# VH-VL binders against q8ixk2r445to577, part 106

Target 1, 133 residues: q8ixk2r445to577
Amino acid sequence: FFGMLQNKGLTDYCFDYNPPDENQIVGHQVILYLCHGMGQNQFFEYTSQKEIRYNTHQPEGCIAVEAGMDTLIMHLCEETAPENQKFILQEDGSLFHEQSKKCVQAARKESSDSFVPLLRDCTNSDHQKWFFK
Short names: E, the ipSAE of ESMFold2; O, the ipSAE of OpenDDE; V2, 0.75 times the mean of E and O plus 0.25 times the DockQ between their complexes.

## First folded at step 5 (VH-VL)

Design xe1 (framework fv_axatilimab; at its last look DockQ between E and O 0.98; V2 from the best seeds 0.00; counts 0 for: pae E 4.4 > 2)
Fold by OpenDDE, look of step 5:
Structure xe1 (fold): chain C 133 residues (1-133), chain A 120 residues (1-120), chain B 107 residues (1-107)
Amino acid sequence: as target 1 above (133 residues)
Amino acid sequence: EVTLKESGPALVKPTQTLTLTCTFSGFSLSTYGVGVGWIRQPPGKALEWLANIYWNDDKYYNPSLKNRLTISKDTSKNQVVLTMTNMDPVDTATYYCARITFGEYHFDYWGQGTMVTVSS
Amino acid sequence: DIQMTQSPSSLSASVGDRVTITCLASQDISNYLAWYQQKPGKAPKLLIYDASSLESGVPSRFSGSGSGTDYTLTISSLQPEDFATYYCQQHDNLPLTFGGGTKVEIK
């Protein structure tokens, strides 16, 4: 699967990554932004290694969850996907992070009009449902 | 200032189709994240969600009424229209349109509502 | 569909009283819960969203709390203008659903 990764509960919001430095794409947080399909900031790929890849530049980035965190951070992809980069996009649309055993949920940042994907306990929330467009 | 106002017939006969128009100002349905929903309330009863429409023309309906409901927008007129077929006395209610922002599911501004009575 | 159960259906209180209204969801709604105030003959007014976020312009005496399936609206000191019917609404899943309402009456 590839394209824009869109949330169901947060209408027409997609995974978005726009690093400040195009030559240094790792270390920043993946956010949610209105789906526009322009450029490559919203283009992601779900691979057979269970990675969510951001492959707009070389080397390729893969979404990871760092220890003790609930945010999605861009790391470099590895030849063999590390455990913290493995996600399962399930039939029901839930995006499950294997290592933390939590689901990716669209959430509002505190006291803001910005949104981010966060790891939360898995529920039947529409905000935890994702699909590629 | 954000305002919404519902308009349509106050009286509808059973089996007829209800057409309601929501005219709004102070915001645009061309703005990303903006939506408009319809909610109804029978006299003395609780609120019931009917349908949402968003700036991108995404539409969502209450499954219990989906086959009877159609929602559409005219962005240039700042209007949203709701049609409901095969009206029945049980559909007698005050009908509200309300604004949604940021692609969410809660309503921050509401119209004053329009009372619709279904009677022969 | 997610059922929202409010309690109590009605209560009597005096000005200055602390008032609490409870909303129970039939499933975990992940803090996606809104509260509305409705006065007779008027449209609902949004008070709180995301369980605890106060809508702009709403007095600070209103607060929301809770998690999972259980949520509470609190009015710390009831004012004369607060006598109304209050509704909770889950904004987590479609179809959107409201509670049955809680009428706050003057004692």
Scores: ipSAE 0.907, ipTM 0.956, lowest interface PAE 0.5, mean pLDDT 96
Fold by ESMFold2-Fast, scan of step 7:
Structure xe1 (fold): chain C 133 residues (1-133), chain A 120 residues (1-120), chain B 107 residues (1-107)
Amino acid sequence: as target 1 above (133 residues)
Amino acid sequence: EVTLKESGPALVKPTQTLTLTCTFSGFSLSTYGVGVGWIRQPPGKALEWLANIYWNDDKYYNPSLKNRLTISKDTSKNQVVLTMTNMDPVDTATYYCARITFGEYHFDYWGQGTMVTVSS
Amino acid sequence: DIQMTQSPSSLSASVGDRVTITCLASQDISNYLAWYQQKPGKAPKLLIYDASSLESGVPSRFSGSGSGTDYTLTISSLQPEDFATYYCQQHDNLPLTFGGGTKVEIK
């Protein structure tokens, strides 16, 4: 699948990656932002290796979660996807991060208008349901 | 200073349509993410969520009552209106409007409530 | 729909007591739980959201805890103004649902 990765519960928000330096995409947090339907910073590809790829940059970025963390950050893609970059998109729309045994959830930053995807215990919440549009 | 206030009839006959208006101040429904919801409470019973409307005119209804409820807003007047058709004595309750933020779904400021009695 | 069950339905307590109220969800709600206080004849007032976040202006004697399906509201030292009915509400998914309420009465 490819397109804008939209949340079912937080229905106007999509995965968004806007690195501050176009020549350094690694190490910054993936955010959620209002879906604009134009691709660009909201265009992602879900691959057969269970990666979520950011293809608007070369070299391509892949979303990862570092050990002991709950935030999704951009890493460089590898020839064979490492376990921390694998997300299983399930039939019900859940994005399951197998290495941590947790699901990606739309969450608020503390008392702000900003939202981010975070790893949380898996639930049936619509905030944990994602689809490509 | 956020305030909300409900207004509408105190008495409604069975089969009639109830119309309630929420008038608010201290916030605007033109602000991103802001919404207003309606909750009711029959005498001595628990709270029941009815409907929400948001800044972008998105509307959500309790599925158990969806075919009876309509919610609308007038952003310029700071008002949200709820209509409920085919009223029955079991719909006797205090009706509240409250502020809600999209994605958060909890109610941080509530109106005082308006009691609606459904009787012949 | 997510069902919210509160226990106890009522309790009697004295000023200075530690009071604990429980809320159980029929499915995991990922800490998206709010607590409200309702005094007789008045509208509910938000106390806590996201299971443990204290609303601005709410006294520190109120605290929330829990995870998954099991949540608690604690009042560390009950004050006269705390005698009220308390409601939990899941704010994880629509339709929004409330618990049955716990009435805290003077002993």
Scores: ipSAE 0.007, ipTM 0.572, lowest interface PAE 10.4, mean pLDDT 86
Fold by ESMFold2, look of step 5:
Structure xe1 (fold): chain C 133 residues (1-133), chain A 120 residues (1-120), chain B 107 residues (1-107)
Amino acid sequence: as target 1 above (133 residues)
Amino acid sequence: EVTLKESGPALVKPTQTLTLTCTFSGFSLSTYGVGVGWIRQPPGKALEWLANIYWNDDKYYNPSLKNRLTISKDTSKNQVVLTMTNMDPVDTATYYCARITFGEYHFDYWGQGTMVTVSS
Amino acid sequence: DIQMTQSPSSLSASVGDRVTITCLASQDISNYLAWYQQKPGKAPKLLIYDASSLESGVPSRFSGSGSGTDYTLTISSLQPEDFATYYCQQHDNLPLTFGGGTKVEIK
């Protein structure tokens, strides 16, 4: 799959990656932003290795979650996908992180108007449901 | 200064179609993440959600009433319209429209409501 | 559909009392819980969203807590203007559902 990864419960919000330095795409957090389709910040590829790739730049970025953390961070993709970069987009729309056994949820940053994807215990929440557009 | 106001008939006969208009000011449905929902409350009873419409024309209906409800918007007029078919005395209630922001499912500003009586 | 069970259905209290209202969801709603205040003849007013986030302009004597399926609205030092009916609403999943209400009456 390739496109905008949208949230169901937070209507028309998409994964968005906007690193401060366009030449250094590693180490920054993935955010959620209203889906607009302009530029390349909201386009991701879901691969057969279960990666979520930000491949509009070389070297390619893959979304990862570091052990013990709940934030989605950009890492470099590897030839064989590391366990912390594997996500399963399930039939029910949940986005399951294999290593942590948790699901990606849209979350409001504390007392703000900003939103981010975070790992949380899996539930049937609409805010844990995702689809490609 | 966000305001919403419901308008429509106070009395409807069974089987007739109810059309309610929400007219609002202080915000626009052209704003990303903004929506308007409809909620009703029978006299002395709890609130029941009916439908939501969002800036991008996404629409959501209470499935228990899905075949009876239609929601639409006119962004240039700052209006949202709810149509409910086949009215029945059990549908007697105060009908509210309310604002949604950030693509959410909760309602931060409500209209004063309009009482609709369905009498046989 | 997520059922919201609110308790108590009514209570009597005096000005200055601490009041606690409970809302139980039939499944985990991930803190997507709103509280509304409704005075007789008036529209509901949003007090709290996301279980514990206080809406702008709402007095700090109102607070929300809880997680999973169990949520609580607390009013510290009840004021005369707080005599009203309070409703919870889950805003996690469609269809959106409300609790049955808790009427707070003057003792």
Scores: ipSAE 0.251, ipTM 0.787, lowest interface PAE 4.4, mean pLDDT 90
ESMFold2 (binder alone), look of step 5: mean pLDDT 93; pTM 0.944

Design xe2 (framework fv_axatilimab; at its last look DockQ between E and O 0.85; V2 from the best seeds 0.00; counts 0 for: pae E 5.8 > 2)
Fold by ESMFold2, look of step 5:
Structure xe2 (fold): chain C 133 residues (1-133), chain A 120 residues (1-120), chain B 107 residues (1-107)
Amino acid sequence: as target 1 above (133 residues)
Amino acid sequence: EVTLKESGPALVKPTQTLTLTCTFSGFSLSTYGVGVGWIRQPPGKALEWLANIYWNDDKYYNPSLKNRLTISKDTSKNQVVLTMTNMDPVDTATYYCARTDYGDYVFDYWGQGTMVTVSS
Amino acid sequence: DIQMTQSPSSLSASVGDRVTITCRASQDISNYLAWYQQKPGKAPKLLIYDASSLESGVPSRFSGSGSGTDYTLTISSLQPEDFATYYCQQHDNLPLTFGGGTKVEIK
């Protein structure tokens, strides 16, 4: 629906999008940051087209995964959601990416001390469980 | 420098309630994502996780002990308190408090532990 | 609850030996595996988290590997200060659980 998309295993971390230029919202990676609800960086809409939409400003962004990648990147939303922008938030909290058949997992970025959502083989890990707050 | 120190009675009688205090310095439970946990180790045995408490007062308990454990904090005093009811000789162990970092459930700094013996 | 099985329960080794300790989880833990070192009378010390990430200040002779359910701690060249008991801990799901420990003794 709408709100902060929170991770179960990485306690109190949420999807966060903070592009370096607020006028250039496409092409940058979605990150994980401590949930705070301040500003508009952590508010997303899960739509009936199975998009995760960053729509508190114009133009609207939709989370996508480019072929061969495991990172979540912001694209412009389209009238009909492309396959690489479709995610299923399942009953168990897993966030399934239809095109790749993989699940979104909270992970430490290997060469840094930051956290990011990445596609991984689906498991029952708490780090693959997400819910709107 | 991050330090933690456990305090409480060394000897407790069966059925009594144990109260342990963790006093720490070099970090604060006002810091987003930071927590303190309790882990025990019976003599010569493996480690057993008991409970965690986080900056936002979220609390997590080992379900095998959840009806016996209560964890609380006083952020201004840099203290975390664990109580365990209905102590039994099988609860004899060294009790540790430890910092858990960034909500990742890993314990990066430990106190030296306090030995608690439960005996009549 | 995720059960963690360590093997061996103990081993004897000489200074300079390569030592491996294994830890098996009862389910896939997605590389959320930590290793601790504990010397007699002392608190545990974090060595490795996320299966292979070395904690700051830990010597590079320590390494972690594995995936899924099977994980390994390796000491590439055992030093006198490495004689201790080693514990794995999964940090994937609550409740947090530890392995039974592996005591590394001098030969």
Scores: ipSAE 0.152, ipTM 0.750, lowest interface PAE 5.8, mean pLDDT 89
Fold by OpenDDE, look of step 5:
Structure xe2 (fold): chain C 133 residues (1-133), chain A 120 residues (1-120), chain B 107 residues (1-107)
Amino acid sequence: as target 1 above (133 residues)
Amino acid sequence: EVTLKESGPALVKPTQTLTLTCTFSGFSLSTYGVGVGWIRQPPGKALEWLANIYWNDDKYYNPSLKNRLTISKDTSKNQVVLTMTNMDPVDTATYYCARTDYGDYVFDYWGQGTMVTVSS
Amino acid sequence: DIQMTQSPSSLSASVGDRVTITCRASQDISNYLAWYQQKPGKAPKLLIYDASSLESGVPSRFSGSGSGTDYTLTISSLQPEDFATYYCQQHDNLPLTFGGGTKVEIK
């Protein structure tokens, strides 16, 4: 699967990554932004290694969850996907993070009009449902 | 200033089609993240969501009424239209249109509502 | 569909009273709960969204709390203009659903 990764509950919001430096793409947080399909900031790929890849530049980036965190951070992809980069996009649309055993949920940043994907306990929330478009 | 106003017939006969128009100002359906929804309220009863439409023409309907509902927009006129087929006396209600922001399913500005009575 | 149950259906209170209204969802709605105020013959007015976020222009005497399936609207000191019907709405799943309402009346 590839393209824009869109949330069901937060209507027409998609995974978005726009690093300040295109030559240093790792270490920043993945956010949610209105789906526009322009450029490469919203193009992601779900691979057979259960990675969510951001492959706009080389080396390729993969979404990871750091220890003790609930945010999605861009790391470099590895030959063998590390445990903290493995996600399961399930039939019901839930995006499950294997290592934390939590689901990716579209959430509002506190005191902000911005939105981010966060790890939360898995529920039947539409905000935890995702699909490629 | 954001305003919305519903317009349409106050009286509809059973089996007829209801057409309501929401005319708004102070915002545009060309703006990303903006949507307009319809909610109805029978006299003395609770609110019921009907449908939403967004700037990108995405549409969502209440499944219980989906086969009867059609929502559309005319961005150039700042209007949203709701049609509901096969009206029945049980559909008698005040119909509201309301703005929703950022696609979060919350309605922050409402029209005054228009009363629709379904009767022979 | 997610069922929203409000309690009580009505209550009587006096100006200055602390008023608490509860809303229970049939499933975990992850804090995606809004509260509206509606006066007779008027459209609903948004008070709170995301369970606890106060809408702009809404007096600070209104507050929302809760998590999971159980949520509460609190009016710390009831004012004359607060006598109205209050509705909760889950904004987590489609179809959107509202509670049955709570009418706050003058004692």
Scores: ipSAE 0.074, ipTM 0.768, lowest interface PAE 3.3, mean pLDDT 93
ESMFold2 (binder alone), look of step 5: mean pLDDT 93; pTM 0.951

Design xe3 (framework fv_axatilimab; at its last look DockQ between E and O 0.92; V2 from the best seeds 0.00; counts 0 for: pae E 3.9 > 2)
Fold by ESMFold2, look of step 5:
Structure xe3 (fold): chain C 133 residues (1-133), chain A 120 residues (1-120), chain B 107 residues (1-107)
Amino acid sequence: as target 1 above (133 residues)
Amino acid sequence: EVTLKESGPALVKPTQTLTLTCTFSGFSLSTYGVGVGWIRQPPGKALEWLANIYWRDDKYYNPSLKNRLTISKDTSKNQVVLTMTNMDPVDTATYYCARIPYGDYEFDYWGQGTMVTVSS
Amino acid sequence: DIQMTQSPSSLSASVGDRVTITCLASQDISNYLAWYQQKPGKAPKLLIYDASSLESGVPSRFSGSGSGTDYTLTISSLQPEDFATYYCQQHDNLPLTFGGGTKVEIK
């Protein structure tokens, strides 16, 4: 799949990647931002290797979760997807991270107006449901 | 200052269609992420969610009432309209509209409500 | 549909009392729980969202706690203006559902 990865429970919010340095794509956190489809920040590809790729940039970025962490961070894609870059987008819309055995959830940062995707124990929450648009 | 106000008939006969208008100020449905929902409360009873509409025209309805409800917006007039068909005395309630600030499902500002009585 | 069960349905309390209201969800709602206060003839007012986050302007004597299926609203020292009906609402899944309410009355 290719497009904007949208959340069900947080209406009209999409995965967004906007690193502060256009020349250094690695190591920054993926956020959720209002879906707009403008520019290249909200377009991702879900691959047969179970990667979520930011492929509008070269070299291509792949979303990863570092061991013991719950945040989604941009890494460089590899020829064979590492375990920490493998996500299963299930038929019910849940986005399962194989290595951690947790699901991606749309979460509010504290009491702010900002939202991020985080790993959480899998539930049937609408906030753990994702779809490409 | 965020305000919402419901308007519509106070009395409706069974089988008629109810049309309610929510007029709001202090925010706009052209603002990214914002939504408006409708909730009703029968006298002395609990709250019941009816429908939500969001800035990009995404619409969600209570499934128990889906065949009877239509929600729409007029962004230029700061209005949301709820239409409910085939009214019955059990639909007698105070009807509220409320703002959803961030694309989620909680309601941070509510109108004062409008009482609708369904009676022959 | 997620059923929300509030307890108690009503309670009587005196000014200064600690009041605890419980809301049980029929499934895990991942802390997506709001609390509303409603005074007679008035619209509900949002007190708490995301189970424990206080809405702006809400007095600190109100607190929310819980996880999974079990959630609690606590008023640490009841004030005269706190006599009202309180509703929980899950904001986890559509359709949105409310608890049956807890009426807090003066003893």
Scores: ipSAE 0.339, ipTM 0.806, lowest interface PAE 3.9, mean pLDDT 90
Fold by OpenDDE, look of step 5:
Structure xe3 (fold): chain C 133 residues (1-133), chain A 120 residues (1-120), chain B 107 residues (1-107)
Amino acid sequence: as target 1 above (133 residues)
Amino acid sequence: EVTLKESGPALVKPTQTLTLTCTFSGFSLSTYGVGVGWIRQPPGKALEWLANIYWRDDKYYNPSLKNRLTISKDTSKNQVVLTMTNMDPVDTATYYCARIPYGDYEFDYWGQGTMVTVSS
Amino acid sequence: DIQMTQSPSSLSASVGDRVTITCLASQDISNYLAWYQQKPGKAPKLLIYDASSLESGVPSRFSGSGSGTDYTLTISSLQPEDFATYYCQQHDNLPLTFGGGTKVEIK
């Protein structure tokens, strides 16, 4: 699967990554932004290694969850996907992070009109449903 | 200032089709993430969600009424239209249109509502 | 569909009283809960969204709390203009559903 990764509950919001430096793409948080399909900052790929890849630049980035965190951070992809970069996009649309055993949920950033994907306990929330478009 | 106003017939006969128009100002459905929803309230009863439409023409319906409902928008006129077929006296209610911010599911601005009575 | 159960259906209170209204969801709605105030002959007014976020222009005496399936609207000191019917609404899953309402009346 590839393209825009869109949320069901937060209508017309997609995974978005726009690093400040195109030559240094790792270490920043993945956010949610209105799905526009323009540029490369909303293009992601779900691979057979259970990675969510950001293939816009080389080296390729992969979404990871750091220890003790609930945010999605861009790391470099590795030849063998590390455990903290493994996600399961389930048939029901839930995006499950294997290591934390939590689901990715669209959430409002505290005290703002911005939105981010966060790890939360898995529920039947529409905000935890994702699909490629 | 955000405002919404519902318009349509106050009286509909059973089996007829209801057409309601929501005309709004102070915002646009060309604005990303913005939506408009319809909610109804029978006299003395609770609120019931009917349908949502968003800026990119994404549409959602209450499954219990989906086969009877059609929602559409005319962005250039700042209007949203709701059509409901095969009206019945049980559909007698005040019908509201309301704005949805940020692609969400809550309603931050409401019209004053329009009373629709279904009667022979 | 998610059922929203409000309690109580009605209550009597005096100006200055602390008022608490509860809303129970049939499943975990992940804090996606809104509260509305409705006065007779008027449209509902949004008070709280995301369980605890106060809508702009709403007095600070209104607050929302809760998690999972249980949520609460609190009016710290009831004012004369607060006598109305209050509704909760889950904004987590479609179809959107409202509670049965709580009428706050003058004691």
Scores: ipSAE 0.901, ipTM 0.954, lowest interface PAE 0.5, mean pLDDT 96
Fold by ESMFold2-Fast, scan of step 7:
Structure xe3 (fold): chain C 133 residues (1-133), chain A 120 residues (1-120), chain B 107 residues (1-107)
Amino acid sequence: as target 1 above (133 residues)
Amino acid sequence: EVTLKESGPALVKPTQTLTLTCTFSGFSLSTYGVGVGWIRQPPGKALEWLANIYWRDDKYYNPSLKNRLTISKDTSKNQVVLTMTNMDPVDTATYYCARIPYGDYEFDYWGQGTMVTVSS
Amino acid sequence: DIQMTQSPSSLSASVGDRVTITCLASQDISNYLAWYQQKPGKAPKLLIYDASSLESGVPSRFSGSGSGTDYTLTISSLQPEDFATYYCQQHDNLPLTFGGGTKVEIK
């Protein structure tokens, strides 16, 4: 699958990666933003290695979660995907992070209109359900 | 300042169709992420969600009432309209419209409510 | 549908009291819970969203806590203007559902 990775619980919010410095495209947090339908910073590829890949800039980035953390960070892709970069997109729309045994949930970043994807205990929440558009 | 106001008939006979209009100011349904919902409250009872509509015309209905409800918007007039068919005395309630600020499902500003009595 | 159960259904309190209202969800709602205040004859007013985030303009004596299925609204020192009915609402899954309400009455 590839396209804009949209949340079921937040109407028209998509995975979004817009690093402030184009010379440093990795190391920043993935956010959620209103889906604009233009691809670019909201275009992701789900690979056969269970990676969520970002190809808008070079080198290619892969979403990862560091051990003990709950934020999704852009890392460099590896030839063989490490466990912290593997997400299982399940039939019910859950995005399961293999290393942590947790699910990706849309969450409000601070008391405002800003949202981010975070790892949380898996539930049947619509905010934990994702699909490619 | 954000304001919402409901309008419609105060009395409806059983089997008739209810049409309610929410007129608002201080925001636009052309704004990304914004929605408007309808909630009702029978006298002395709890709040019950009815329907939501969002800026891209996404519509959601309470499944228990879905076959009776239609929600629509007129973005240029700052209005949202709810239609409910086959009214029954148990539908007697105060009907509210309320703003949804960011594509989620909480309601941050509410209209004053309009009382609809269903009686012969 | 997610069922929201509030307890107690009513309570009597005096100005200055600490008031605690509980909301129980029939399944994990991942902190997507809002609290509303409703005075007689008036529309509800949003107090708290995302379980613990205080809405702008709401006094700091109001606070929300909890996770999973169990949530609490606390008023640390009840004021005369706080006598009202309080409702919880899960904003996690459709259909949206509200608790039965807790009426806070003057003692």
Scores: ipSAE 0.416, ipTM 0.833, lowest interface PAE 2.7, mean pLDDT 90
ESMFold2 (binder alone), look of step 5: mean pLDDT 93; pTM 0.943

